# VH-VL binders against RNA-binding protein 26 (RBM26), part 3

Target 1, 75 residues: RNA-binding protein 26 (RBM26), of Homo sapiens (Human) (q5t8p6r532to606)
Amino acid sequence: TKLELRKVPPELNNISKLNEHFSRFGTLVNLQVAYNGDPEGALIQFATYEEAKKAISSTEAVLNNRFIKVYWHRE

## First folded at step 5 (VH-VL)

Design a39 (from r17 with heavy chain Y33W; framework fv_rosmantuzumab)
Fold by ESMFold2-Fast, scan of step 5:
Parts: C-alpha cells; sequence; structure tokens
Structure a39 (fold): chain C 75 residues (1-75), chain A 121 residues (1-121), chain B 111 residues (1-111)
C-alpha cells in the first residue's frame, strides 16, 4: 500500500499538492514529505493495494513533472 | 516492428516556420514519451524538448522556448515539433526518439531516421 | 544546466584494443541508488543507438564487449575488444534533470 516518491522538487514536495494528485487514485491514509531525511522524497500510503497499484501504473506525470519517480516502498 | 518514421527534408528561408512529424508504429504510442533532439552539421547532439503523448504535457529546453511547440495526435500515433522564426543556425538533422519514462529504462531506445532542415537565404 | 564533459574528443585504436571513454557531470546525477546516465553510439548518416542505460546496464541486443561504470559525477564507457564495426562517435547523456544534456562526443578512429 505504500509508495515512495523520489526526485520531487522542493516547491512541489508539500502535503497539499501531493494529496491533490494522489487522492485521484484512492483514499490516502498517510502522506509524509521529506521522507527519511530526503528533501526530494515522500511517502504515500493508500487504504488498499489496488489504489496504490493504480497510482504507480499511471502514465500521467506526477504534478506535470516526469522526473518525479514513483516506486513501491520497501520496508 | 517498433519504429518511428519522420517526415522528409525541408528547405526554409530565415524567419519561416517548420513542422516536423514523427509517426510511431509497433507499440502503444501513449506508453512512451517522445523527445526531440537535433544535430547541426559536424556537431554533437542537442535536446530540444519532450512530450507525453498520453496527456499532451510538454517540457522544453529554455534555449528554444518561445520558438518551439510540440504536439501529438493519438488517433494517428504521430508527434509533431514546430520551430518558428528560423535562423541559419537551426540548420540541422532533427530526430525524434522514445523513452519509457516510468520504467527502469531511462534511455532513448528507438529513434526516427532524422529530418534534415536547411535554413538558407 | 548540467554540463557533460567527455574525454577524449577523439582517439585512435586498432581492432582488439581496449578503449576507455570518460564522461564527467558538473553535478551528481545519482538519485536513490540510480545513476541517470546513458551512452549512445552514432555512425555517419544514422541516428544514435542506445548502448548503456542507467550507467551500467547493457541495452538488449548490444554486444557484451561494451560496458559502463561509474556513479555520481564520473562515468566510463569501455569497449573491449574493439571490433571493426565499433569505429563510430560515442555520446554520454544525463537524464537526471531537464534539459537533458549530452557530452560533446568521442570519435573512435581506426589507426
Amino acid sequence: as target 1 above (75 residues)
Amino acid sequence: QVQLVQSGAEVKKPGASVKVSCKASGYTFTDYWIHWVRQAPGQGLEWIGEINPSGGSTGYNQKFKNRVTMTRDTSTSTAYMELSRLRSEDTAVYYCARDHWRSWLEGMDVWGQGTTLTVSS
Amino acid sequence: DIQMTQSPSSLSASVGDRVTITCKASQSIDYSGDSYMNWYQQKPGKAPKLLIYAASNLQSGVPSRFSGSGSGTDFTLTISPVQAEDFATYYCQQSYSTPWTFGAGTKLELK
């Protein structure tokens, strides 16, 4: 259910913007900016695996920035 | 077979505009971004910009902003690059190339054959 | 913009030699364990061909005599052993940030 974002520009790495983009795919239960001390990182947690899978499978660039990468979070 | 096929050579006068096409076949057009790269005679490669065929989002090299426009037509799987207010230094071969931006493959793996543009008075 | 500096600009080699081409980025092009660095081969009159992506990954269909290495700012393309069809111009390219930028190219010539 958790996705990790990388290469998020600081001006786009804020809760409001990321919530606006990712809530289109499902219900967000957790959202952390600057995740794990990375100012360009973020953690996005959806309520279900299918919602997270829909988000990571999207061909639409996150916040119109193709260099923002979406990965499955590894614990 | 996966391929990108570009429109033919163009000869233009300074101040004119040119629109180059890049037709994709053999793959799902909306799964790959299209980049435009040029090469002046005897020179290296220069990135002009990119377009996401899925949403139409574009990104341009600031050197070309205000002169370049990239578009696509999903019904014909064709990408376009229009360059306006042409100068002699725009004389180059223009390439389109695809990349699968979401995958781990971050390189341009398929290229068009190139379109030669000559700008002369 | 990120500047990519290639060296040498040209070099001469014989078939069977080991050839090394280097590329230096003006800033780190690494993110989260990945290097956003690609290598291309270009022959006269033809479009570039992708050889290596993400610094060290060999593109499908490219012979194993080509290899890439490096991280951060310093990257290397090695061709060993050089074959007759390898005499071409080679370009490095960063995909870390826009605009994407290329090195000036290295022309590999037959001695």
Scores: ipSAE 0.013, ipTM 0.704, lowest interface PAE 7.3, mean pLDDT 88

Design a40 (from r17 with heavy chain D31E Y33F; framework fv_rosmantuzumab)
Fold by ESMFold2-Fast, scan of step 5:
Formats: C-alpha cells, structure tokens, sequence
Structure a40 (fold): chain C 75 residues (1-75), chain A 121 residues (1-121), chain B 111 residues (1-111)
C-alpha cells in the first residue's frame, strides 16, 4: 500500500500538494514529506493495494513535474 | 514481442497535410510516452514532440507547434502525428519511439521502422 | 533550447581500435544525481538504436564494448574494441528538458 517518491523538488514536497495529486487515486492514510531524511523524498500510503497500484500505474506526471519518480516502498 | 509499426510512405504536394500512424504491440500502451522524431535526407535527428497515451497530453517542439497535432486511440494502441501546411523541407523519414513515463532516464528503447514523407510539386 | 555539440563529425578507425565520441550540452543536464543523456547508433536505412541511457547505463542487449561516461555538460561514448558492425553514425541526446535535442552525429568509418 505504500509508495515512495524521489526527486520531488523541495518547493513541491509539501503535504497539501501531494495530497491533492494522490487523493484522486484513493484514500490516503499516511503522507510523509522529506521521508527517510531525504528532502526530495516522500512516503504515500493508500488504504488499499488497488488504490496504490492505480497511482503507480498512472502515466500523468506528479505535480506536472516529469522528474518526480514513483516506486513501491521497500524496507 | 514489443514493437511499433508505422504506416507506409507518403507523397504530398506543398500545402497538404499528412497523418502518420504508429501501432504499438507487446506492451501496455498507456505506460509509455510516444515521441516523434524526424530525419531529413543526409541529416541528423530532430525531435517533433511527445504524447502521453494515458491522458492524451502533448508537448510539441516550438518549431512545429503551429503545424503539428499528436493524438492516440487507446482501443487500437495507435498513436498519430499530423503535420499540416507541408513544405519541401518537411521531406524526411518520420519515426515514432516509446519512452517509459516514470523513467524518462531510460531513453527511447523501441522505435518504429520509419515513414518516408516526400513533399514535392 | 539546450544545444548538443557533438565531436568529431566523423572519424576513421580500424577493427580493434578504441574510439571516443564527445558531446557537450550548452547547460547542465543533471538533476538529483542523474544525467539525462542518451546515446544512439544508426545504420543506413534503419531507425536509431538505444545504446546508453542516463549517461553510463548499458541498454539491455548492447555489447559491453560500448560505454558512456560524464556528467553536467560533458559526456563521452567509448567503443573498445571496435568491431566490423560498429561502423555507423552515433548520436547523443538530452532528455533533461523539452524540446529534446540531439547532437549532429558522428560517423564512424572504416580506415
């Protein structure tokens, strides 16, 4: 259910902007900016796997920025 | 087998329009952007623009913005590039190529075979 | 637009040689630790073939005699040792910003 973002410009790495983009795919239960000490990182957690899969499968650029990368979160 | 197959050669008069197709197979069409690149005889490569097949969003090279339109049909996994008000300098081979949307870092890994356009009077 | 200056425009080599082709971007094409530089090979009558992506990553199926290096504005493609099938035209390309731009190409010719 967890996705990790990388290469988010610090000026776009804020809860409000990320919530606006990712809430279209489903219900967010957790959202952390600057995740794991990375000022360009974020953690996005959806209520269900299907919602997370919809988000990661989307071809729309996150916040209209093609440098932002979306990955499945791994420990 | 991942491939992009383009429509056949075209011969047009100056002032006409041309519409080139690029049919994708062997992968999920909506997960890759389609780029269009041309090459005039004996010349290098020139980027025309891109389309995101998922939402239909496009980005065009300013040089072509007034004359180019890119579209797609997701039911047939086909991308199209239409170039209008053709000039003799539009004579070129036109290529489509895919680029993974999440990984713009990975380059254009699959290309169509090319469509030759000749514009002459 | 980002200009890509590629050199030389042509070079002659023999099978077994080490050759280098250079590409200079008019501005940095690095973002967050990655370089948005790709290299392609093109043979007459054929579409370009991706060789190297992200400056130094070898594309699947491409022989290890091809390698890429560089960052910022200065990039290099190296072919070593050159094989008979490597005589072709090579292009660098930046994907940092639109419009994507290519170098003018380098024709590798047999001596």
Amino acid sequence: as target 1 above (75 residues)
Amino acid sequence: QVQLVQSGAEVKKPGASVKVSCKASGYTFTEYFIHWVRQAPGQGLEWIGEINPSGGSTGYNQKFKNRVTMTRDTSTSTAYMELSRLRSEDTAVYYCARDHWRSWLEGMDVWGQGTTLTVSS
Amino acid sequence: DIQMTQSPSSLSASVGDRVTITCKASQSIDYSGDSYMNWYQQKPGKAPKLLIYAASNLQSGVPSRFSGSGSGTDFTLTISPVQAEDFATYYCQQSYSTPWTFGAGTKLELK
Scores: ipSAE 0.014, ipTM 0.716, lowest interface PAE 7.2, mean pLDDT 89

Design a42 (from r17 with heavy chain T30D N52K; framework fv_rosmantuzumab)
Fold by ESMFold2-Fast, scan of step 5:
Structure a42 (fold): chain C 75 residues (1-75), chain A 121 residues (1-121), chain B 111 residues (1-111)
Amino acid sequence: as target 1 above (75 residues)
Amino acid sequence: QVQLVQSGAEVKKPGASVKVSCKASGYTFDDYYIHWVRQAPGQGLEWIGEIKPSGGSTGYNQKFKNRVTMTRDTSTSTAYMELSRLRSEDTAVYYCARDHWRSWLEGMDVWGQGTTLTVSS
Amino acid sequence: DIQMTQSPSSLSASVGDRVTITCKASQSIDYSGDSYMNWYQQKPGKAPKLLIYAASNLQSGVPSRFSGSGSGTDFTLTISPVQAEDFATYYCQQSYSTPWTFGAGTKLELK
C-alpha cells in the first residue's frame, strides 16, 4: 500500500499539495514529506493495495511535474 | 530476449485508415511506455505519441490533429497505432519503441523493426 | 514545443578520426541535476539504436568510443576513434517535455 516519491521539488514537497493529487486515487492513511531525510522524497500510504496500484499506474504527472518519480516502497 | 515485433507493410489510398501492431516479448509489458515514431523517406524522426500499457493512458503530438489513436491489449502484450484520414504525406516507416516510465532518464532502448506505410492513389 | 537544433547536417571523416556532433535545445532540459537528452544511431533500412541517455550515460553494449557531454541547452556527441561501422546517421532527442523532439540528424560519411 505504500508508494515512495523521489525528485519532488522542495516547493512541491508539501502535505497539502501531495494530498490534493493522491487523494483522487483513494483514501490516504499516511503521508510523510522529506521521507528518510531526503528533502525531495515522500511516502504515500493508501488504505488499499488497489488504490496504490491506481496511483502508480497513472500516466498523470504528479503535480503537473513529470520528473517526480513514483515507486513501490520497499521496507 | 527483449523484442518488439511489428506488423507488415501496408499500402493505402488517401482517406483510408491503417492500424499497425507492435508485439512485445521478453519483459513486463506494463513497466514500459510504448512510443510511436515515424520517418518519411529521406527525412528525420518524428514523435507521434505514447501509451502506458498498465492503464491505457495516451499522449499524442498535436501535429496529427486527432487522426491518431493508440491502444493496447495486455493479454497479448501488443500495442496498436491507428492513423486515419491518410494523406500521401503519411508515407513513412512507423516504429514502436519502449521507454521505462519510472525512469525518464533512460531513453528508448528497444525498437520494433518498423512498418512501411505507402499512401498513394 | 522544444526545438532541437543539430549540427552539422553532414560530416565526412576517416577511420581513426575524432568527430563531434552538437545539439542545442531551445530551452533548458535539465531537472534536479539530470539532463533529459538522448543520442541515437541509425543505419539505412534499420531502426534507431540508443547510444547515450541522460546526456552522458553510455547505453549497455555500446562501445566506449562513443561519449556524450553537456547540460542545460548545449550537448555534444563524440566518436573517437571512428570505426568503419560508425558511418551512419545520428540523432539527438529530448525527453524533458512532450511532444518528444529530435534533431534533424547528422549523416557521418566516409571520406
Scores: ipSAE 0.013, ipTM 0.708, lowest interface PAE 7.9, mean pLDDT 88

Design a43 (from r17 with light chain Y31W; framework fv_rosmantuzumab)
Fold by ESMFold2-Fast, scan of step 5:
Structure a43 (fold): chain C 75 residues (1-75), chain A 121 residues (1-121), chain B 111 residues (1-111)
Amino acid sequence: as target 1 above (75 residues)
Amino acid sequence: QVQLVQSGAEVKKPGASVKVSCKASGYTFTDYYIHWVRQAPGQGLEWIGEINPSGGSTGYNQKFKNRVTMTRDTSTSTAYMELSRLRSEDTAVYYCARDHWRSWLEGMDVWGQGTTLTVSS
Amino acid sequence: DIQMTQSPSSLSASVGDRVTITCKASQSIDWSGDSYMNWYQQKPGKAPKLLIYAASNLQSGVPSRFSGSGSGTDFTLTISPVQAEDFATYYCQQSYSTPWTFGAGTKLELK
C-alpha cells in the first residue's frame, strides 16, 4: 500500500498539494513529506493495495510535473 | 564514461578514523544511491550502508551504525564514508557502488576500484 | 536480517561445462512480481561486476552464457558453456530489505 515519490521539487513537496493529487485514487492513511530526510522525497500510503496500484499505474504526471517519479515503497 | 573513482590506500592505527571518498562522473549524481561494501582479505562481501545523494539520507548496517558516517557533496559529485574507532578487523578493501533510483531492482552496476585500508599497530 | 545461503562454496569445472550455483534466502525476497536478487562476479584484485539483476535480467554487456532464475527464496545462476575467463568468485545478493546481504560466495576453479 505504500508508494515512494522521488524528485519532487521542494515547492511541491507539501502535504496539501500531494493530498490533492493522490486522494483522487483512494483513501490516504499516511503521507510524509521529505521522507527519510530527502527534501525531494515523500511517502504515500493508501488504505488498500488496489488504490496504490491505481496511483502508480496512472499515466498522468504528478502535479503536472514529469520529473516526479513514483515507485513502490521497498520494505 | 560512467565512473566512480575512490581515494587511495590508507594505513591506520587502532583507535584512529578514516574517511574514504568516491567521486562520480559521467552521470547525474543525484539519480543514484551510493552504497559502501567492504571485503576483508580472503573473505566475502559485507554491506556497510547507503546514502541518497538527493537529500543526503542514509541507511546503515546496524553492525557499523555506531562507527560509520556517510556524507556527500553534490557540487563535486563526491560521496564519503568515515569509519571511526578502527580495529584490526576493519582491515579490508572498501568499495563504493551506485544503484539507480528505480525500485532497487537494477543492482549495483558501477563500482569504484576499491580503497585498501590496513589497520595495524 | 535476511540470510543468504550460497552453495557450493567452491566447484571445479572444465571449459565447455554447464555450472549451476544456488542461493537460498531465509525469507521471501519477492515484492509486486519482482525478485530482489542480484548476482555478481569478482576476479582477484578487482571490484565485483554485476551479471544478473532482478533474478533473471542480464546486465548490459554480460554474455548470454550467464543466466539467472528463481523466485521467492530459491535462486540459481547458470553458466553454460563455461569459458576460461569465467573462473572467478560469484556472489548472490538480496536488495529486498536493509541491511543488504550477500551469500558467502562460490569459487569456480579450473579442473
Scores: ipSAE 0.007, ipTM 0.658, lowest interface PAE 11.2, mean pLDDT 88

Design a44 (from r17 with light chain S32R; framework fv_rosmantuzumab)
Fold by ESMFold2-Fast, scan of step 5:
Structure a44 (fold): chain C 75 residues (1-75), chain A 121 residues (1-121), chain B 111 residues (1-111)
Amino acid sequence: as target 1 above (75 residues)
Amino acid sequence: QVQLVQSGAEVKKPGASVKVSCKASGYTFTDYYIHWVRQAPGQGLEWIGEINPSGGSTGYNQKFKNRVTMTRDTSTSTAYMELSRLRSEDTAVYYCARDHWRSWLEGMDVWGQGTTLTVSS
Amino acid sequence: DIQMTQSPSSLSASVGDRVTITCKASQSIDYRGDSYMNWYQQKPGKAPKLLIYAASNLQSGVPSRFSGSGSGTDFTLTISPVQAEDFATYYCQQSYSTPWTFGAGTKLELK
């Protein structure tokens, strides 16, 4: 259920902006900016796998920025 | 196999419009942006714009923005580029090409064969 | 718009030679460690073929005699050794910002 964002500009890496984009795909249960000490990283956790899959499968650029990359979170 | 197949050559009068098609096969059409690039005889490559087949959003080179319209039909996996108010300077080969939206890398790895447009009086 | 200055406009070479083509962007096309630079080959009457993406990555199916290097504003395509099928026109292209822009091309000609 967890997605990891990379290469988010620090000015866009805030809870309100990311919540605005990702809440369109489902219910967010956890959202961490500057995740794992990376000022350009973020963690997005959805309530369900289907919601997370919908988000990662979206071809829309996150916050209208093609440099922001979305991955499945791997621990 | 992965292919982009374009419509055939067109001959138009100045002031007319042309609509070129680009039919995708062998991959998931909505996973790749489609770009349109043209090349005048003996000249280099010029980017016209892009379309995201998933949502239909477009981005145009400002040079063409007032004359170009890009659309797609997901049921037929076909992208279209319409160029209006044609002039002789629009005589060129027009290419479509795909680019994976999620890639760390932005390169057009598969191209259509090209559509020759001749604009003459 | 980002201007791509490609040099030379043409060069003559023999089979077996090492040739280099350069491309200069009017501003940095790097973002967080990646360079948004691609190289294409075009033969007469054919669509362009992607050779190199992200400055230095060889596209699958492209021979290893092609290599790319550079970062920031200065980039190079190297062909070594040149083979008979390599006589073609080469283009650099930035995908850092729209509009995407190409260099003017370099025609590699047989001596």
Scores: ipSAE 0.039, ipTM 0.766, lowest interface PAE 5.4, mean pLDDT 90

Design a45 (from r17 with light chain D30Y S32H; framework fv_rosmantuzumab)
Fold by ESMFold2-Fast, scan of step 5:
Structure a45 (fold): chain C 75 residues (1-75), chain A 121 residues (1-121), chain B 111 residues (1-111)
Amino acid sequence: as target 1 above (75 residues)
Amino acid sequence: QVQLVQSGAEVKKPGASVKVSCKASGYTFTDYYIHWVRQAPGQGLEWIGEINPSGGSTGYNQKFKNRVTMTRDTSTSTAYMELSRLRSEDTAVYYCARDHWRSWLEGMDVWGQGTTLTVSS
Amino acid sequence: DIQMTQSPSSLSASVGDRVTITCKASQSIYYHGDSYMNWYQQKPGKAPKLLIYAASNLQSGVPSRFSGSGSGTDFTLTISPVQAEDFATYYCQQSYSTPWTFGAGTKLELK
């Protein structure tokens, strides 16, 4: 259910903006900016796998910024 | 097989509006942004703006912001650019081009054939 | 806006020559390992054709005599050896920041 974002410009890496974008796909249960010490990283956790799957499968650029990359979170 | 086909040449009077179409085929229309670029006779290339066909979001060059509107119809895989309050300086060839926004390819790899617009009295 | 300064504006060459065209961005267009710089070829009456993307990557179907180099602000397109079909206008373009901007173009002419 967790997605990891990379290459998020610092000015866009804030809770309000990321919540606005990702809440369109489902219910967010956790959202962390500057995740794992990366100023351009973020963690997005959805309530369900299907919601996370919709988000990562979207062709829509995150916050209209093509440099932001979305990955499945791996520990 | 992958192609963008544009509408035909237009001749307009100053003050009129023009709407150019760009029909995509051979690929998933919503996976690529569509950009509009123009070229005045004997001049270089000028970026007008972009549209994301998936959500319909647009970004315009400030120079054209008050006169340009970009739209799309996903049922026909067609993008549109409307330019209003035309001036003689808008005489140019107008191109649409696709760009894969999540890809490693950050260039416009497929272009329409161009639509010639002539604005004269 | 990012200004793209392209030089020279025109260049005369013979078939078999090595030619270089340069492009300078007014600010860095480098982000996380990549420079967002593209090169296009345009022939009269035709739409531009993508040659090089992300500064140095050859577009599929483009002959290997075309190459791109550079990073940050200074970029070069090299054509070697020049063939008869290469006499055209070449444009650099940044895709780092909107508005996307092009260099003024370099016309490669037969000597």
Scores: ipSAE 0.014, ipTM 0.710, lowest interface PAE 6.5, mean pLDDT 88

Design a47 (from r17 with light chain Y36W W100Y; framework fv_rosmantuzumab)
Fold by ESMFold2-Fast, scan of step 5:
Structure a47 (fold): chain C 75 residues (1-75), chain A 121 residues (1-121), chain B 111 residues (1-111)
Amino acid sequence: as target 1 above (75 residues)
Amino acid sequence: QVQLVQSGAEVKKPGASVKVSCKASGYTFTDYYIHWVRQAPGQGLEWIGEINPSGGSTGYNQKFKNRVTMTRDTSTSTAYMELSRLRSEDTAVYYCARDHWRSWLEGMDVWGQGTTLTVSS
Amino acid sequence: DIQMTQSPSSLSASVGDRVTITCKASQSIDYSGDSWMNWYQQKPGKAPKLLIYAASNLQSGVPSRFSGSGSGTDFTLTISPVQAEDFATYYCQQSYSTPYTFGAGTKLELK
């Protein structure tokens, strides 16, 4: 259910902007900016696997920015 | 094989419109943006715009704003570029090219063969 | 718009030579440790072919005699040793921001 973002510009790495983008795919239960000490990192957690899978499978650029990468979070 | 195959040559009068197609095969059409790039005779390359085949969102070079429209049909894996109000300066070879949207290191790795457009009176 | 300035506009070489083509961006095209710079080869009557992406990464299937380097605003494509099939026009291209822009091209000609 967890996705990790990398390469998020600091001006876009805020809770409101990321919530606006990712809530389109499902219910967010957790959102952490500057995740793991990375000012360009974020953690996005959806309520269900299917919602997270929809988000990571999307071809739309996150916040209209192709630099932002989306990965499955490794536990 | 991964291919982009474009429609054939067009000859148009000034003021007319042209619609060029680019048919993708050998890969998942919605995983790659399609770019359109043109090249006037003896000149370099000029980027016209891009389309995301998944959602249909587009981005255009301002030089072509108001004259260019990009669309796609996911059922046929085909992208289209329509250029209106043609001028003789639009005489060029028009290329489509794919770019993997998830690859944040952008590069256009597969190109169509080109469509020649001649605009003359 | 970001302007890409290529030099030289043409270059004569012999098979076996080492040739260098340069490209300068009007502003930095680096983002988060990567340079958003690509190099293409074009032969007459054909579509461009991607050689190098992200300044220094060799595209799959491209011979190792091609290499790219640079960061920020200054970039270089090196061909060493030049082979007969390398006589073509080369273009640099920035993918940092739209509109994506190309250099004017460098024609590599046989001496």
Scores: ipSAE 0.015, ipTM 0.726, lowest interface PAE 6.2, mean pLDDT 88

Design a49 (from r17 with heavy chain W104Y, light chain S95Y; framework fv_rosmantuzumab)
Fold by ESMFold2-Fast, scan of step 5:
Structure a49 (fold): chain C 75 residues (1-75), chain A 121 residues (1-121), chain B 111 residues (1-111)
Amino acid sequence: as target 1 above (75 residues)
Amino acid sequence: QVQLVQSGAEVKKPGASVKVSCKASGYTFTDYYIHWVRQAPGQGLEWIGEINPSGGSTGYNQKFKNRVTMTRDTSTSTAYMELSRLRSEDTAVYYCARDHWRSYLEGMDVWGQGTTLTVSS
Amino acid sequence: DIQMTQSPSSLSASVGDRVTITCKASQSIDYSGDSYMNWYQQKPGKAPKLLIYAASNLQSGVPSRFSGSGSGTDFTLTISPVQAEDFATYYCQQYYSTPWTFGAGTKLELK
């Protein structure tokens, strides 16, 4: 249920902006900016796998910024 | 063959609108942004805006304000740029060009042939 | 907006010469180790042609006599040796932030 963002510009890497974008796909249960000490990283956790899959399968750029990359989070 | 083919030349009066088309072929239309760039006679290149054909999201140069609208039709692999409230300084060649949005380090590698717009004085 | 200052505005050269065109961005256009700078060639009556992307990468089909270098705010396009078909106008372009902006162009002319 967890997605990891990379290459998020620090000025865009804030809870409000990321919540606005990703809440369109489902219910967020966890959102961490600067995830794992990476100022350009973020963790997005949805309530269900289906919601996370909708988000990562979206062909819309995150925050209209095509440099931001979305990956499945690996433990 | 990867190709962008644009609609033909237009002659318009001041205050009118123009809608230019750009038909893509030879590649997956939704994998590339489409940009619109213009060039006035004897002048340099000016970026008007971009559209992501996948979701239809757009980004416009503020200089064109509320005058420009970009759309696309995925069933025909065609992008459109409409410019309204035309002025004589809008006389230019208008180009569409693709840019690989999943490969953010690539440039505009394929361009349309250009559409000449003349706004009569 | 990011301003791209290109110099010189025109340059005269002979076939076989080494020519250098420079482009300066009003702010850094580097992000995460990459430079968001492209170079294009345009011949009269034709659409621009991509030569170099991401500052230093040669576009497929472009001759190796073209090369790009630089990072941050200062970038260079080098053509060596110049061939007859290279007499054209050259443009730099940043794609770090919107609006995308171009330099004013450098016309390479035969002496």
Scores: ipSAE 0.015, ipTM 0.722, lowest interface PAE 6.5, mean pLDDT 88

Design a50 (from r17 with light chain S95D W100L; framework fv_rosmantuzumab)
Fold by ESMFold2-Fast, scan of step 5:
Structure a50 (fold): chain C 75 residues (1-75), chain A 121 residues (1-121), chain B 111 residues (1-111)
Amino acid sequence: as target 1 above (75 residues)
Amino acid sequence: QVQLVQSGAEVKKPGASVKVSCKASGYTFTDYYIHWVRQAPGQGLEWIGEINPSGGSTGYNQKFKNRVTMTRDTSTSTAYMELSRLRSEDTAVYYCARDHWRSWLEGMDVWGQGTTLTVSS
Amino acid sequence: DIQMTQSPSSLSASVGDRVTITCKASQSIDYSGDSYMNWYQQKPGKAPKLLIYAASNLQSGVPSRFSGSGSGTDFTLTISPVQAEDFATYYCQQDYSTPLTFGAGTKLELK
């Protein structure tokens, strides 16, 4: 249920902006900016696997920024 | 064969609008952004904007933002650029070009042949 | 907006020469170890052709006599040795942020 973002520009790496983008795919239960000490990292956790899968499978750029990369978070 | 084929030359009067098409073939249309770039006679290249055919999201150069609209039709693999309130300074060749959405390190590798627009009274 | 300053505006060369074209961005166009710089060739009446992407990667089908280098704000396109078909106009383009911007172009002319 957890997705990890990398290469998020610091000015876009804030809870409000990321919540507005990712809440379109489902219910967010956790959202951490600067995840693991990375100022360009973030953690997005959805309530269900299907919601997270919908988000990572989306072809839309996160916050209209093609540099931002979305990965499955390691267990 | 991967190609982008554009609509033919246009002659318009000041104040009119023009809509240029760019038909893609030979690849998955939704995997590549389509950019629009123009070139005035004897001048360099100027970026107008981009569209992601998968969701239809667009990004426009502020210089054109109040006059340009980009759209696409995924059923025909065609991108469109409409420019309104034309001025003589809009006389140029207009190009479409693809750019791999999932590998943005790659540049605009396939271009349309260009559409010549002449705006005159 | 990122301004791209390309130099020279024109240069004359002979077949067999080594030529260099430079491009300077008004700010760094590097992100996470990559440089978002492309180079294009344009012949009269034709659309531009991608030569180099990400500063130093040769586009498939482009001859190895073309090479790109640089990072940050300073970039170079090298053509060596120049062949008869290389006389054309060359453009650099930053792919870091919108609006995407091009250099003003360099016309490579036969002496």
Scores: ipSAE 0.013, ipTM 0.705, lowest interface PAE 7.5, mean pLDDT 88

Design a52 (from r17 with heavy chain H35E E50D; framework fv_rosmantuzumab)
Fold by ESMFold2-Fast, scan of step 5:
Structure a52 (fold): chain C 75 residues (1-75), chain A 121 residues (1-121), chain B 111 residues (1-111)
Amino acid sequence: as target 1 above (75 residues)
Amino acid sequence: QVQLVQSGAEVKKPGASVKVSCKASGYTFTDYYIEWVRQAPGQGLEWIGDINPSGGSTGYNQKFKNRVTMTRDTSTSTAYMELSRLRSEDTAVYYCARDHWRSWLEGMDVWGQGTTLTVSS
Amino acid sequence: DIQMTQSPSSLSASVGDRVTITCKASQSIDYSGDSYMNWYQQKPGKAPKLLIYAASNLQSGVPSRFSGSGSGTDFTLTISPVQAEDFATYYCQQSYSTPWTFGAGTKLELK
């Protein structure tokens, strides 16, 4: 259920903007900016796997920024 | 060693489909995008599209969007590009390349050796 | 789509020369202080090799005789001094927006 964002510009790496984008795909249960000490990292956690899969499968750029990359979070 | 190894040469008839593979080794497959670029004989380089191996999300050049499908298999660290409804103009060398995404500024730093496709009647 | 205009299409140089290849984007490819311009070298029958990324950053393992400069729409690759192994075709590429686009290439022929 967890997605990891990388290459988020610091000016876009805030809870409000990321919540606005990702809540369109489902219910967010956790959202961490500057995840794991990376000022360009973020963690997005959805309530369900299906919602997370919909978000990562989207062809739309996150926050209209092609440089933001979305990955499955690996434990 | 970081390496991308592609499948061998293909000869196809017009209207057929081709599926090219690109096997990654020496790095974490899900940490880098795979780009697909082709080069017709005596011509320059043309970007086809890319895939994020982590989630499988793709971006296609609109010129190819209705004929190209990119997939990956994370268990074998292999990316695939399938091009359908082939035309003679699709005759080219097809390359896969790793996107240097960690640097914030993209560059394709590791390339496969290329797969030659010949489309002829 | 962003068009990349690369010049010259070909040139001949002697070993020891300074060679410049230029690339012009149809619109600015700058974002947040960086320029999304890459340069590649391709030898016959081989895959392209990344030389320069972000307009001016030398790729690891690439000799320092290669350098890149420019911002906005106008970019230059410089090879100085030219060596015999530099016979190749050089391509610029923008990574600012999809589709990624390449210049038409510059063939460097050593006399």
Scores: ipSAE 0.008, ipTM 0.656, lowest interface PAE 9.0, mean pLDDT 86

